VH-VL binders against b9luv3. Designs and how they scored, part 25

Target 1, 134 residues: b9luv3
Amino acid sequence: MVSLGLVVARFNDSVTEPMAEAAREAATDRDAVIVDEVSVPGAYDSPLAADRLARRDDVDAVAVVGAIVTGDTDHDHVIASATADKLTQVSLDRDTPVTFGVSGPGMSGAEARERIDKGADAAEAAIDLADELD
Short names: E, the ipSAE of ESMFold2; O, the ipSAE of OpenDDE; V2, 0.75 times the mean of E and O plus 0.25 times the DockQ between their complexes.

## First folded at step 12 (VH-VL; framework fv_vedolizumab)

Design u3 (at its last look DockQ between E and O 0.56; V2 from the best seeds 0.70)
Fold by ESMFold2, look of step 12:
Structure u3 (fold): chain C 134 residues (1-134), chain A 122 residues (1-122), chain B 112 residues (1-112)
Amino acid sequence: as target 1 above (134 residues)
Amino acid sequence: QVQLVQSGAEVKKPGASVKVSCKGSGYTFTKYWMHWVRQAPGQRLEWIGEIYPGDSETYYNQKFKGRVTLTVDISASTAYMELSSLRSEDTAVYYCARGRWTYKTGSYMDVWGQGTLVTVSS
Amino acid sequence: DVVMTQSPLSLPVTPGEPASISCRSSQSLLWSRGKTYLSWYLQKPGQSPQLLIYGISNTFSGVPDRFSGSGSGTDFTLKISRVEAEDVGVYYCMQGTHYPYTFGQGTKVEIK
């Protein structure tokens, strides 16, 4: 059974709360358990929370869900890349899978629904990695 | 008691604009979607769009995008729908409706306003 | 846009008897990971719509147990096990899987 940590960013909660719901359902569907959830203000704040979860002996993997929503796509890319880099560093330092489900700026209603699925994708990827690196 | 109270009926000429208000009470305004739906006389319900007051996330039916603007005033717990370039076929009752969204069930509208009749006539 | 087609459009009923309303979509309402977003509303004469069922089969708080929903894919059903006089009005299905959200034409339930 895989034990997950979940980090949820609060910014843009019309998107990130559904992303967290999707992650929790994905974990349940895979018979995984979320042993702890940590809420952070924004996606950029997630690496410290992920590190604290990844250090725990009872956490097999960490999924991070968040949104980066600005009008400047170059700025969005910088924030997302910096966050992803630090989360990858946490993963390597702790020898623990850390996945990052992030939604970019929404362009249409169809894209809104795809943004939410990235939460489930992050949880499933975390579980897959935990199983594969067993 | 959760309640949505809309502004009163309006009569407009073609080409004008109308702004309908919807004041919510009895719930946390920023944590629920606000939908707008209209019903022309004897016709089916037609979804116009939705806005989330907490972060202003907004989606429109493309049929109305360009003519409709959804806004909120959080301090007044009030949502607004403005429809411009009115045509006679825009004559309808306009409803606001509080919506919930969950990943398991999607969107559904659990509390509705009383409706606002907008009549467009030359 | 997804077209929602209800059947019948007019449903005269005898109180105490069952009733069934069909709602069909022009394309599948199945979205990623098995999600299907369908709800049912009742608009009583002179009133605003009221929610009956959400997520295909979840009965909304305060809605009598005689109402139930079912279906999948493109075919959905609302059942009333024993119609009462207060159940008269127009019933609408709504799909929320695809933007824009769309309603069926309505089914007018009336007492014979």
Scores: ipSAE 0.620, ipTM 0.867, lowest interface PAE 1.4, mean pLDDT 90
Fold by OpenDDE, look of step 12:
Structure u3 (fold): chain C 134 residues (1-134), chain A 122 residues (1-122), chain B 112 residues (1-112)
Amino acid sequence: as target 1 above (134 residues)
Amino acid sequence: QVQLVQSGAEVKKPGASVKVSCKGSGYTFTKYWMHWVRQAPGQRLEWIGEIYPGDSETYYNQKFKGRVTLTVDISASTAYMELSSLRSEDTAVYYCARGRWTYKTGSYMDVWGQGTLVTVSS
Amino acid sequence: DVVMTQSPLSLPVTPGEPASISCRSSQSLLWSRGKTYLSWYLQKPGQSPQLLIYGISNTFSGVPDRFSGSGSGTDFTLKISRVEAEDVGVYYCMQGTHYPYTFGQGTKVEIK
């Protein structure tokens, strides 16, 4: 049985909570267990949480969910890039799968709504990687 | 107990605007969607739009073509629906309704306000 | 827009007898990964609508277990195992899969 850590970026809660729900459901459907779930303010804050989870011996993989919606500025691209880079780094440094279930950048709220299942995708990807790379 | 209390009946002229309020109590205002639905006399319920007070995300029925504006005052736990360029066809009872949107269940409206009659007549 | 069609539009029922209301959508209400979003509401005379069923088959808290919902794709059904006088009103189905959300015409349930 694969043990997952789940990181949920809470910014845009109307989207990220359902994404987290999707991730939890996916884990259950795949007979995986979420051993710990950590909430962070936004996607940008997820790497530290992911790193903490990835260090744990009881965690086989980490799924990160969040939503980066376009605003009045281009900050969404900056946040998305930084987040993706650091999550990748965490995965490599900790030799633990860390999957990127963060939607955006360059999307509206409506588009984010359409991508709720990215949470499930992230969880399943984490499980698959844990199985494959074990 | 969860309650939604709406503002009183309105009588407006064509071309005017109306703003209906809906005050929520008994729950965390920012964690539930607020839907607006209207019902013209003898007609089916018609969805107007929804707003999530937690992040101000909004979705509108395009039928209203920008005539509707949904807003919230978090400090007052109050949602507002403003409808502009009123016409006689806008005569209806307007409801606010607390909603949830989950991955498993989608959107549903579990608590409704008492309704606000808006009459548009020349 | 998705058109929701209910049948029948009028349903006279004898107390104690079962009732069944059909709701059909003009297109599939399947969203993602098998999720389909359909809810049922009752509007009693002179009152606001109230939730009965959400997520096709989940009975809302406080709703009697004589109410049940079922269906998939484009066909959905609300059943009342034993109609009571308090069940009189207009029943609406609502699809929550596609924007804009849309309601059926309503089914008026009344006592014979």
Scores: ipSAE 0.874, ipTM 0.945, lowest interface PAE 0.5, mean pLDDT 96
ESMFold2 (binder alone), look of step 12: mean pLDDT 92; pTM 0.947

Design u4 (at its last look DockQ between E and O 0.59; V2 from the best seeds 0.69)
Fold by ESMFold2, look of step 12:
Structure u4 (fold): chain C 134 residues (1-134), chain A 122 residues (1-122), chain B 112 residues (1-112)
Amino acid sequence: as target 1 above (134 residues)
Amino acid sequence: QVQLVQSGAEVKKPGASVKVSCKGSGYTFTKYWMHWVRQAPGQRLEWIGEIYPGDSETYYNQKFKGRVTLTVDISASTAYMELSSLRSEDTAVYYCARGRWTYKTGSYMDVWGQGTLVTVSS
Amino acid sequence: DVVMTQSPLSLPVTPGEPASISCRSSQSLLYSRGKTYLSWYLQKPGQSPQLLIYGISNTFSGVPDRFSGSGSGTDFTLKISRVEAEDVGVYYCMQSTHYPYTFGQGTKVEIK
């Protein structure tokens, strides 16, 4: 049974809250347990929260859910790349899977809704990695 | 009691614009979608678009994009729909409707305004 | 756009008897991971629409238990287990899987 930490970014909550719901449902469907959730203002704020969860001995993996849609495609790519780099570093530093379900970069507001399933993908990937590397 | 109260009927000439207001009360305005739906006389319901006041996320039916603008005034708990370049076929009752979206159920509109008749005639 | 086709378009009903309304979509309403987004509304004479069913089969708060929804893929059904006089009006299905959201043409339910 995998114990999952969940980080949810509040920015664009019309998209990110449904993504979190998808992640929770995916965890339930896999008989995983979400032991803690951390809410952060935006996706760029998620690496610190992911680090705090990944440090815990009762957390096998962390899934991060966020949206990076500002209407400036170049800015969105910078934020997404920086966030992904930092989350990867957290994963390596803590020897703990950290997955990133994001509705950007480069997504318009109209496309973000199609990406809600990325929340479920992030949870499933985190669980798969925890099982594989166990 | 959750309520949506719309502005009164409008009569417009072709080429004009109309702005319909929808004031919400009895709920947290920023936590629900606001939809706009119209119904021409004797016709089916037609979805115009939706806006989420909490983050300004907005989606339009492409049929209306370029002519419709959805906005909100959070401090007044009021949503607006502006339709420009009016044509006679835009004559309809325009509804605002509060909605939720969940991953499990999709979108549904649980509270509707009373409707605003917009008549476009020469 | 996804076309929603209702059948019948006119449904005369006898009070106390069951009734059934069909709604068919021109393409699958499957979102992903088995999610299907369909809702039903009733517009009583002279009134705004009101929600009956969401997520195919969830009955909205305050809606009588005689209403139920079912279906999958492209075929959906609203059932009224025993029709009452206050059930008259026009029933609409709506899909929200695909943008733009689209409604069926309506089924007018009337007492016979």
Scores: ipSAE 0.590, ipTM 0.857, lowest interface PAE 1.6, mean pLDDT 90
Fold by OpenDDE, look of step 13:
Structure u4 (fold): chain C 134 residues (1-134), chain A 122 residues (1-122), chain B 112 residues (1-112)
Amino acid sequence: as target 1 above (134 residues)
Amino acid sequence: QVQLVQSGAEVKKPGASVKVSCKGSGYTFTKYWMHWVRQAPGQRLEWIGEIYPGDSETYYNQKFKGRVTLTVDISASTAYMELSSLRSEDTAVYYCARGRWTYKTGSYMDVWGQGTLVTVSS
Amino acid sequence: DVVMTQSPLSLPVTPGEPASISCRSSQSLLYSRGKTYLSWYLQKPGQSPQLLIYGISNTFSGVPDRFSGSGSGTDFTLKISRVEAEDVGVYYCMQSTHYPYTFGQGTKVEIK
């Protein structure tokens, strides 16, 4: 049984909560267990949480869910890039799968609603990686 | 207990605007969607739009072609629907309704306001 | 827009008898991974609509268990096992898979 850590970026909670729900459901469907779930303010804050989860011996993989919706500036791209980069770094440094279930950038709210499944995808990817790389 | 209280009936002329308020109580205002639905005499319910006070995410029925603006005042736990360029066809009872959207169930409206009659006549 | 079609539009029922209302969508209400979003509402005479069923088959709190919902894809059904006088009103289905959300025409349930 794969033990997951789940990080939920709460910014745009109207989307991210359902994403987290999707992730939880996916984990259950795959007979995985979420041993801990950590909420963070936004996607940018997820790497630290992911890192801490990845350090735990009882965590096989970490799934990170969030939504980065386009604003008036390129802020969404900056956040997305930084987040993706550091989550990757966490995965490598900790030798623990960290999957990127953050939707965006360049995405409208409506588009974000259409991508709720990315949460489930992230959970499944985390499980798959944990199984394969074990 | 959860309750939605709407503003009173409105009578407007064509071309005018109307702003209906909906005050929520008994629940965390920012954690639930607020839907707006109208019902013209003898017609089916018609979805206008929804807003999530927590992050101000908003979706509109494009039928209204930008005539509708949904807003919220979190401090007052009040949602607002403004409809501009009113037409006689806009005559209806307008409802606000608290909603949830979950991955499992989708959107549903579990608590409704008492309705606000908006009459548009020359 | 997704067109929701209810049948029948008028349903006279004798108290104690069962009732069934059909709701058909013009396109699939499948969202993803088997999720399908359909709810049922009752509008009693002179009142605001009230939620009966959400997520196709979940009975809302406080709603009598004589109400049940079922269906998938494009076909959905609301059933009342034993109609009571208080069940009189107009029933609406609503899809929330696609924007804009859309309601059926309504089914008027009356006591014979």
Scores: ipSAE 0.882, ipTM 0.948, lowest interface PAE 0.5, mean pLDDT 96
ESMFold2 (binder alone), look of step 12: mean pLDDT 94; pTM 0.957
OpenDDE, look of step 12: ipSAE 0.859; ipTM 0.942
ESMFold2, look of step 13: ipSAE 0.568; ipTM 0.846
ESMFold2 (binder alone), look of step 13: mean pLDDT 93; pTM 0.957

Design u5 (at its last look DockQ between E and O 0.62; V2 from the best seeds 0.69)
Fold by OpenDDE, look of step 12:
Structure u5 (fold): chain C 134 residues (1-134), chain A 122 residues (1-122), chain B 112 residues (1-112)
Amino acid sequence: as target 1 above (134 residues)
Amino acid sequence: QVQLVQSGAEVKKPGASVKVSCKGSGYTFTKYWMHWVRQAPGQRLEWIGEIYPGDSETYYNQKFKGRVTLTVDISASTAYMELSSLRSEDTAVYYCARGYWTYKTGSYMDVWGQGTLVTVSS
Amino acid sequence: DVVMTQSPLSLPVTPGEPASISCRSSQSLLYSRGKTYLSWYLQKPGQSPQLLIYGISNTFSGVPDRFSGSGSGTDFTLKISRVEAEDVGVYYCMQGTHYPYTFGQGTKVEIK
């Protein structure tokens, strides 16, 4: 049985909560267990949480869910890039799968709504990697 | 007890605007969607749009072509629906309804306001 | 827009007898990974609509168990095992998968 850590970025909660729900459901369907779930303010804040989860011996993989919706500026791209980069770094440094279930950038709220299942995808990817790389 | 209380009936001229309020109580205002639905006399229910007070995310029925504006006052637990450029066809009872959205269940409206009659006539 | 078509539009029923209302969508209401969002509402005379069923088959809290929902894809059904006088009103199905959300024409249930 794969043990997952789940990081949920709460910014745009109308989207990220359903994404987290999708991740939880996916984990259950795959007979995996979420041993811990950490909420962070936004996607940008997820790397630290992911890193702490990845350090744990009882965590086989970490799934990160969040949504980066386009605003009036290009900050969504900055946040997305930084987040993706650091999550990758965490995965490598900790030798623990960290999957990127963060939607965006460059998407509207409506588009984010259509991508709720990215949460499930992230969870399943985490499980697959845990199984494959174990 | 969850309740939605709407503002009173409105009578407007064509071309005018109307703003209907909906005050929620008995629940955490920022954790539920607020839908707006109208019903013209003898017609089916028509979805106008929804707003999530928690992050102000909004979705509109494109049929209204930008005439509708949904807003919230979190401090007052009140949602507002403003419809501009009113026409006779906008005559209807307007409802606010609390919406619950999950990945498993999707969107549904579990508590409705009492409705607000908006009459548009010359 | 997704067109929701109900049948029948008028349904006279004798108290104690069962009733069945059909709701069909012009396109699939599948959202993702088997999720399909369809709800049923009852609008009693002179009242606001009230939720009966959500997620195709989930009975809302406080709704009598004589109400049940079923279906998939584009075909959905609301059933009342034993109609009571208090069940009189107009029933609406609503799809919540595609924007904009859309309702059926309504089915008027009356007591014979």
Scores: ipSAE 0.821, ipTM 0.929, lowest interface PAE 0.6, mean pLDDT 96
Fold by ESMFold2, look of step 12:
Structure u5 (fold): chain C 134 residues (1-134), chain A 122 residues (1-122), chain B 112 residues (1-112)
Amino acid sequence: as target 1 above (134 residues)
Amino acid sequence: QVQLVQSGAEVKKPGASVKVSCKGSGYTFTKYWMHWVRQAPGQRLEWIGEIYPGDSETYYNQKFKGRVTLTVDISASTAYMELSSLRSEDTAVYYCARGYWTYKTGSYMDVWGQGTLVTVSS
Amino acid sequence: DVVMTQSPLSLPVTPGEPASISCRSSQSLLYSRGKTYLSWYLQKPGQSPQLLIYGISNTFSGVPDRFSGSGSGTDFTLKISRVEAEDVGVYYCMQGTHYPYTFGQGTKVEIK
């Protein structure tokens, strides 16, 4: 059974709360347990929380969900890339899978729903990695 | 008691704009979607769009092609729908409705305003 | 846009008897991971719409248990196990899987 840590960024909660719901359902559907959930202001704040969870003996993997919307598309890419890079580093430093489900601006109704699914995708990927790498 | 109270009926000429207000009470205004739905005489309900006051996330029915603007005034717990370049076919009752969305069940509109009749005539 | 088609459009009923309303979508409402977003509303004469059913089959708080919903994919049904006089009005299904959200054309339920 996989034990997950979940990090949820609060920014854009109309999107990130449904993403977290999707992640929790995905964990339940895979018979995984979320042993702790940490809320942070924004996605850029998630690497520290992910590190704290990944250090724990009772955490097999960490899933991070968040949204990045600042209105500056070049700045958004920099923030997303920096966050992803730091989360990857946490994963390598802690020898623990860390996945990142991130949503950008919704450009259409179809894209809006895909943003929510990225939460479930992150949880599923974390579980898959924990299983495959053990 | 959760309540949505809309502004009164309006008569407008073609080409004008209308702004309908919807004041919410009895709930945390920033934690629910606000939808706008209209019903032309004898016709089905038609979804216009939705706004989340807490983070300003907004989605529009593309049919209105930028003629509609949804806004909120959080301090007044009031949502607004502005429809511009009015045409005779925009004559309808306009409803605001409080919405909740979950990944499990999707959107549902559980509390509706009383409706605002907008009549577009020359 | 997803077209929602209801049948029948007019449904005369005898109080105490069951009633059934069909709603069909022009596209599958099945979304990722088994999610389907369909709801039902009742608009009584002279009133605003009111929510009856959400997520296909969940009865909204305060709605009598004689109302039930079912279906999958493109085919959905609202049932009233024993129609009462207060159930008169126009029933609408709404899909929320695809933007824009769309409603059926309505089914007018009235007493024979």
Scores: ipSAE 0.615, ipTM 0.865, lowest interface PAE 1.5, mean pLDDT 90
ESMFold2 (binder alone), look of step 12: mean pLDDT 92; pTM 0.948

## First folded at step 13 (VH-VL; framework fv_vedolizumab)

Design v1 (at its last look DockQ between E and O 0.66; V2 from the best seeds 0.74)
Fold by OpenDDE, look of step 13:
Structure v1 (fold): chain C 134 residues (1-134), chain A 122 residues (1-122), chain B 112 residues (1-112)
Amino acid sequence: as target 1 above (134 residues)
Amino acid sequence: QVQLVQSGAEVKKPGASVKVSCKGSGYTFTKYWMHWVRQAPGQRLEWIGEIYPGDSETYYNQKFKGRVTLTVDISASTAYMELSSLRSEDTAVYYCARGRWTYKTGSYMDVWGQGTLVTVSS
Amino acid sequence: DVVMTQSPLSLPVTPGEPASISCRSSQSLLWSRGKTYLSWYLQKPGQSPQLLIYGISNTFSGVPDRFSGSGSGTDFTLKISRVEAEDVGVYYCMQSTHYPYTFGQGTKVEIK
């Protein structure tokens, strides 16, 4: 059984809460367990949380969910790029899968709604990587 | 208990604007969607739009072609629906309704206001 | 827009008898990963609508268990196992898979 850490960026909660729900459901469907869930203000804040989860011996992989919607910030691309880069770095440094379930940038709220399944995708990817790289 | 209380009936002339308020109580205002639905006499319910007070995300029925504006005052736990360029066809009872949207269930409206009659006549 | 079509539009029933209302969508309400979003509402005479069923088959809190919902794709059904006098009103289905959300025409349930 794969043990997951889940990081939820709460900015744009109307989308990110359902994304987290999707991730939780996906984990259940794959007989994985979420051993801890950490909420952070925004996607930019997720790397620290992901890193802390990835350090834990009881965590096999970390899934990060969030949504970066255009217009919410003037730096959506910067945030997305920085977040992706640091999450990757966490994965490498900790030798623990960290999956990127952050939607955006460059999308509207409606587009973000359509991408809620990215939360599930992130969870499944985390599980797959944990299985494959074990 | 969860309750939505709407503003009183309105009588407007064509071309005017109306702003209906909906005050929520008994729940965390920022964690639920607020929907607006209207019902013309003898007609089916018609979805106008929804707003999520937590992040101000809004979706509109394009039928209204930009005539509708949804807003919220979080400090007052109040949602507002403004409809401009009123027409006789806009005569209806307007409802606010608290909504949830979950991954499993989609959107549903679990608590409704008492309705606000808006009459548009020359 | 997705057109929701209910049948029948008028449903006279005898108390104690079962009732069934059909709701058909003009296109599939399947969203993603098997999720389909459909709810049912009752508007009693002179009142605001009230939620009965959400997520196709989930009975809302406080709603009697004589109400049940089912369906998939484009066909959905609301059933009342034993109609009571208090069940009189207009029933609406609503899809929330596609924007804009749309309601059926309504089914008027009356006591014979």
Scores: ipSAE 0.896, ipTM 0.952, lowest interface PAE 0.5, mean pLDDT 96
Fold by ESMFold2, look of step 14:
Formats: sequence, C-alpha cells, structure tokens
Structure v1 (fold): chain C 134 residues (1-134), chain A 122 residues (1-122), chain B 112 residues (1-112)
Amino acid sequence: as target 1 above (134 residues)
Amino acid sequence: QVQLVQSGAEVKKPGASVKVSCKGSGYTFTKYWMHWVRQAPGQRLEWIGEIYPGDSETYYNQKFKGRVTLTVDISASTAYMELSSLRSEDTAVYYCARGRWTYKTGSYMDVWGQGTLVTVSS
Amino acid sequence: DVVMTQSPLSLPVTPGEPASISCRSSQSLLWSRGKTYLSWYLQKPGQSPQLLIYGISNTFSGVPDRFSGSGSGTDFTLKISRVEAEDVGVYYCMQSTHYPYTFGQGTKVEIK
C-alpha cells in the first residue's frame, strides 16, 4: 500500500481543484492513501511543501498538482521549468518519488479535459515509482 | 437561499447588441461557474458558454465566438452576457445558470435565473 | 458537435404509471478513466429548467426518488417510476463530456 503526500497549488482553482479531485480518485483506485494534503498559493511555492512531505517517514511518494497561467508563454515555461527542476532536486535529496502534474492555458474543450487528467497522471506516476523502486 | 435574478426583457433592431445581467445571491459567487443558455421559441435549449468568476476561466460555444462576450463584476456578484450583431434568429429567452463541475460528474446547472426575453425585429 | 437525440418527443402518460425517456448521443460520451458526463433537466410549463439528475444517475437534492437515470456509452435513460401531475413538462438530457455542451430536443410529458 503506498502512502502519498499531495500538494495542491490553488492558483486557477477552476482547474487545480478538479486536478486534485482526479489525483485523489486515482489514489483510491490504486488502494493508495493520501496521508496529508498541503495547499500552496501557486505552483512556484510547491517545492517547499513537497520537501516537508517527503521528509516524513510515513510518506512514500509526493504528487504535486498546479496550474501556470500568466498570459506570457515564455514566463509560464520558465516558472514551470524552475518548479520541475526544484521538485526533482527534492526527490533526489529525499530519496522519495515526487511527481508534478502541471496545467497550462486551455484553448479548447479537449485541452480543458486533458488539463484535469494530469492530476490523476501525477498521482499514478507517484504510486508507480514508489512500487517500482521499493 | 440561492437566487439568480436577471435583467428585464429587451426589444432590439437587427445589427444592435444586447447585454443581459444576472445577479447572484445566497452563495459564494467566485466558487461556482456561471453558464448562459438560450431557448428560441419552440426550440431546444442551447448552451452559449460559461465563466468562472473566481479566476475568469471562460469557454464559449464556437457557434457564438466573435459575437458573445461573458464578463463578471465580482464586487456586485453579477455576471453579464453581451451578444452583438443581432439577427432575427437571436430572438430567444436567455438564461443564466449556476453550475458545478466535478471530475466524477462533469458539468451540471443546479440554479437557473428567471430568463430574459430578447426580441430582435425590424 | 455531439447531437443528442431523445425518444419519444411526445409522451402522454397516465398518472400512477411508469414513464421512460431515451437519450442517444451521436458519439460516445465516455471520457478518460471511465468518466461520462450526462445530466437531465425538467422545464415545467412557463418555468426555467430545473436539474433532476447529474452524472448519469445522481439524483439532485430535493428531487423525488421516483426519478432515476442510467446508461453508458451512447445510450441513456430517465425513468419515472410513478408519474404524478406535477411531473408534466419538457425533459432534456445534456452532455458535458465534449465541448460545446449540447441538449436533446426535449420530450414533452403530458397527462392523458
């Protein structure tokens, strides 16, 4: 049984709350438990929360969900890349899987649904890594 | 008690525009979607679009893109639908509806305004 | 756009008897991870629509338990186990799996 930490960035909550719901359902479907859930203002704030969860003996993996929408495509890429880099460092430093489900701006109905599924993808990837590297 | 109250009926000439208001009360305006749906005389319901007041996320039925604009005034708990370049076939009752979206159930509209009749005639 | 087709379009009913309304989509409403997004509304004469069922089979708060929904893929059904006089009006299904959201043509339920 995998014990997950979940970090939810609240910026763009019309997207990130459904992403978190999708992550929770994915965990339940895999018989994993979310032992703690931390809300942070934006995706850029997630590495510290992920680090705090990854330090815990009762956390096997951490999934992070967030949205990055500023209207400046280059700025959005920089924030997403910096966040992913820091989350990777947390994962290596703590020897604990840390996954990042990130949503960009939606331009169509199909893209809107894909954004939400990235929350489930992050949870499933965290569980897969915890199982594989156990 | 959740309520949506819309502005009154409008009569317009072809080529004009109309702006319908929808004031919400009894709930946290920024935490629910606001949908707009119209019903031409004797016809089915037609979805126009949706807006989330909390972060301004907005989706339009592509049939209306370029002619419809959805906006909100959070301080007044009011949503607006503006339709431009009106034609006679735009004659309909226009509804606002509060909606929820969940990953398990999708979108659904649980509270509806009373409707606003917009008549376009020469 | 997904076309929603209801059957029958007119449904005269005897009070106390069951009624059934079919809704068929032009393409599958199945989304990733088994999600299907369909809801049902009733528009009583001279009124705004009201929600009955969401997520295929969840009865909305305050809706009598004589209403139930079922279905999958492209085929969905609303059932009324015992029709009452207050149930008259036009019933609409709506899909929200695909943008734009689309409604069926409506099924007019009347007492005969």
Scores: ipSAE 0.656, ipTM 0.877, lowest interface PAE 1.3, mean pLDDT 91
ESMFold2, look of step 13: ipSAE 0.610; ipTM 0.864
ESMFold2 (binder alone), look of step 13: mean pLDDT 93; pTM 0.952
ESMFold2 (binder alone), look of step 14: mean pLDDT 93; pTM 0.952
OpenDDE, look of step 14: ipSAE 0.880; ipTM 0.948

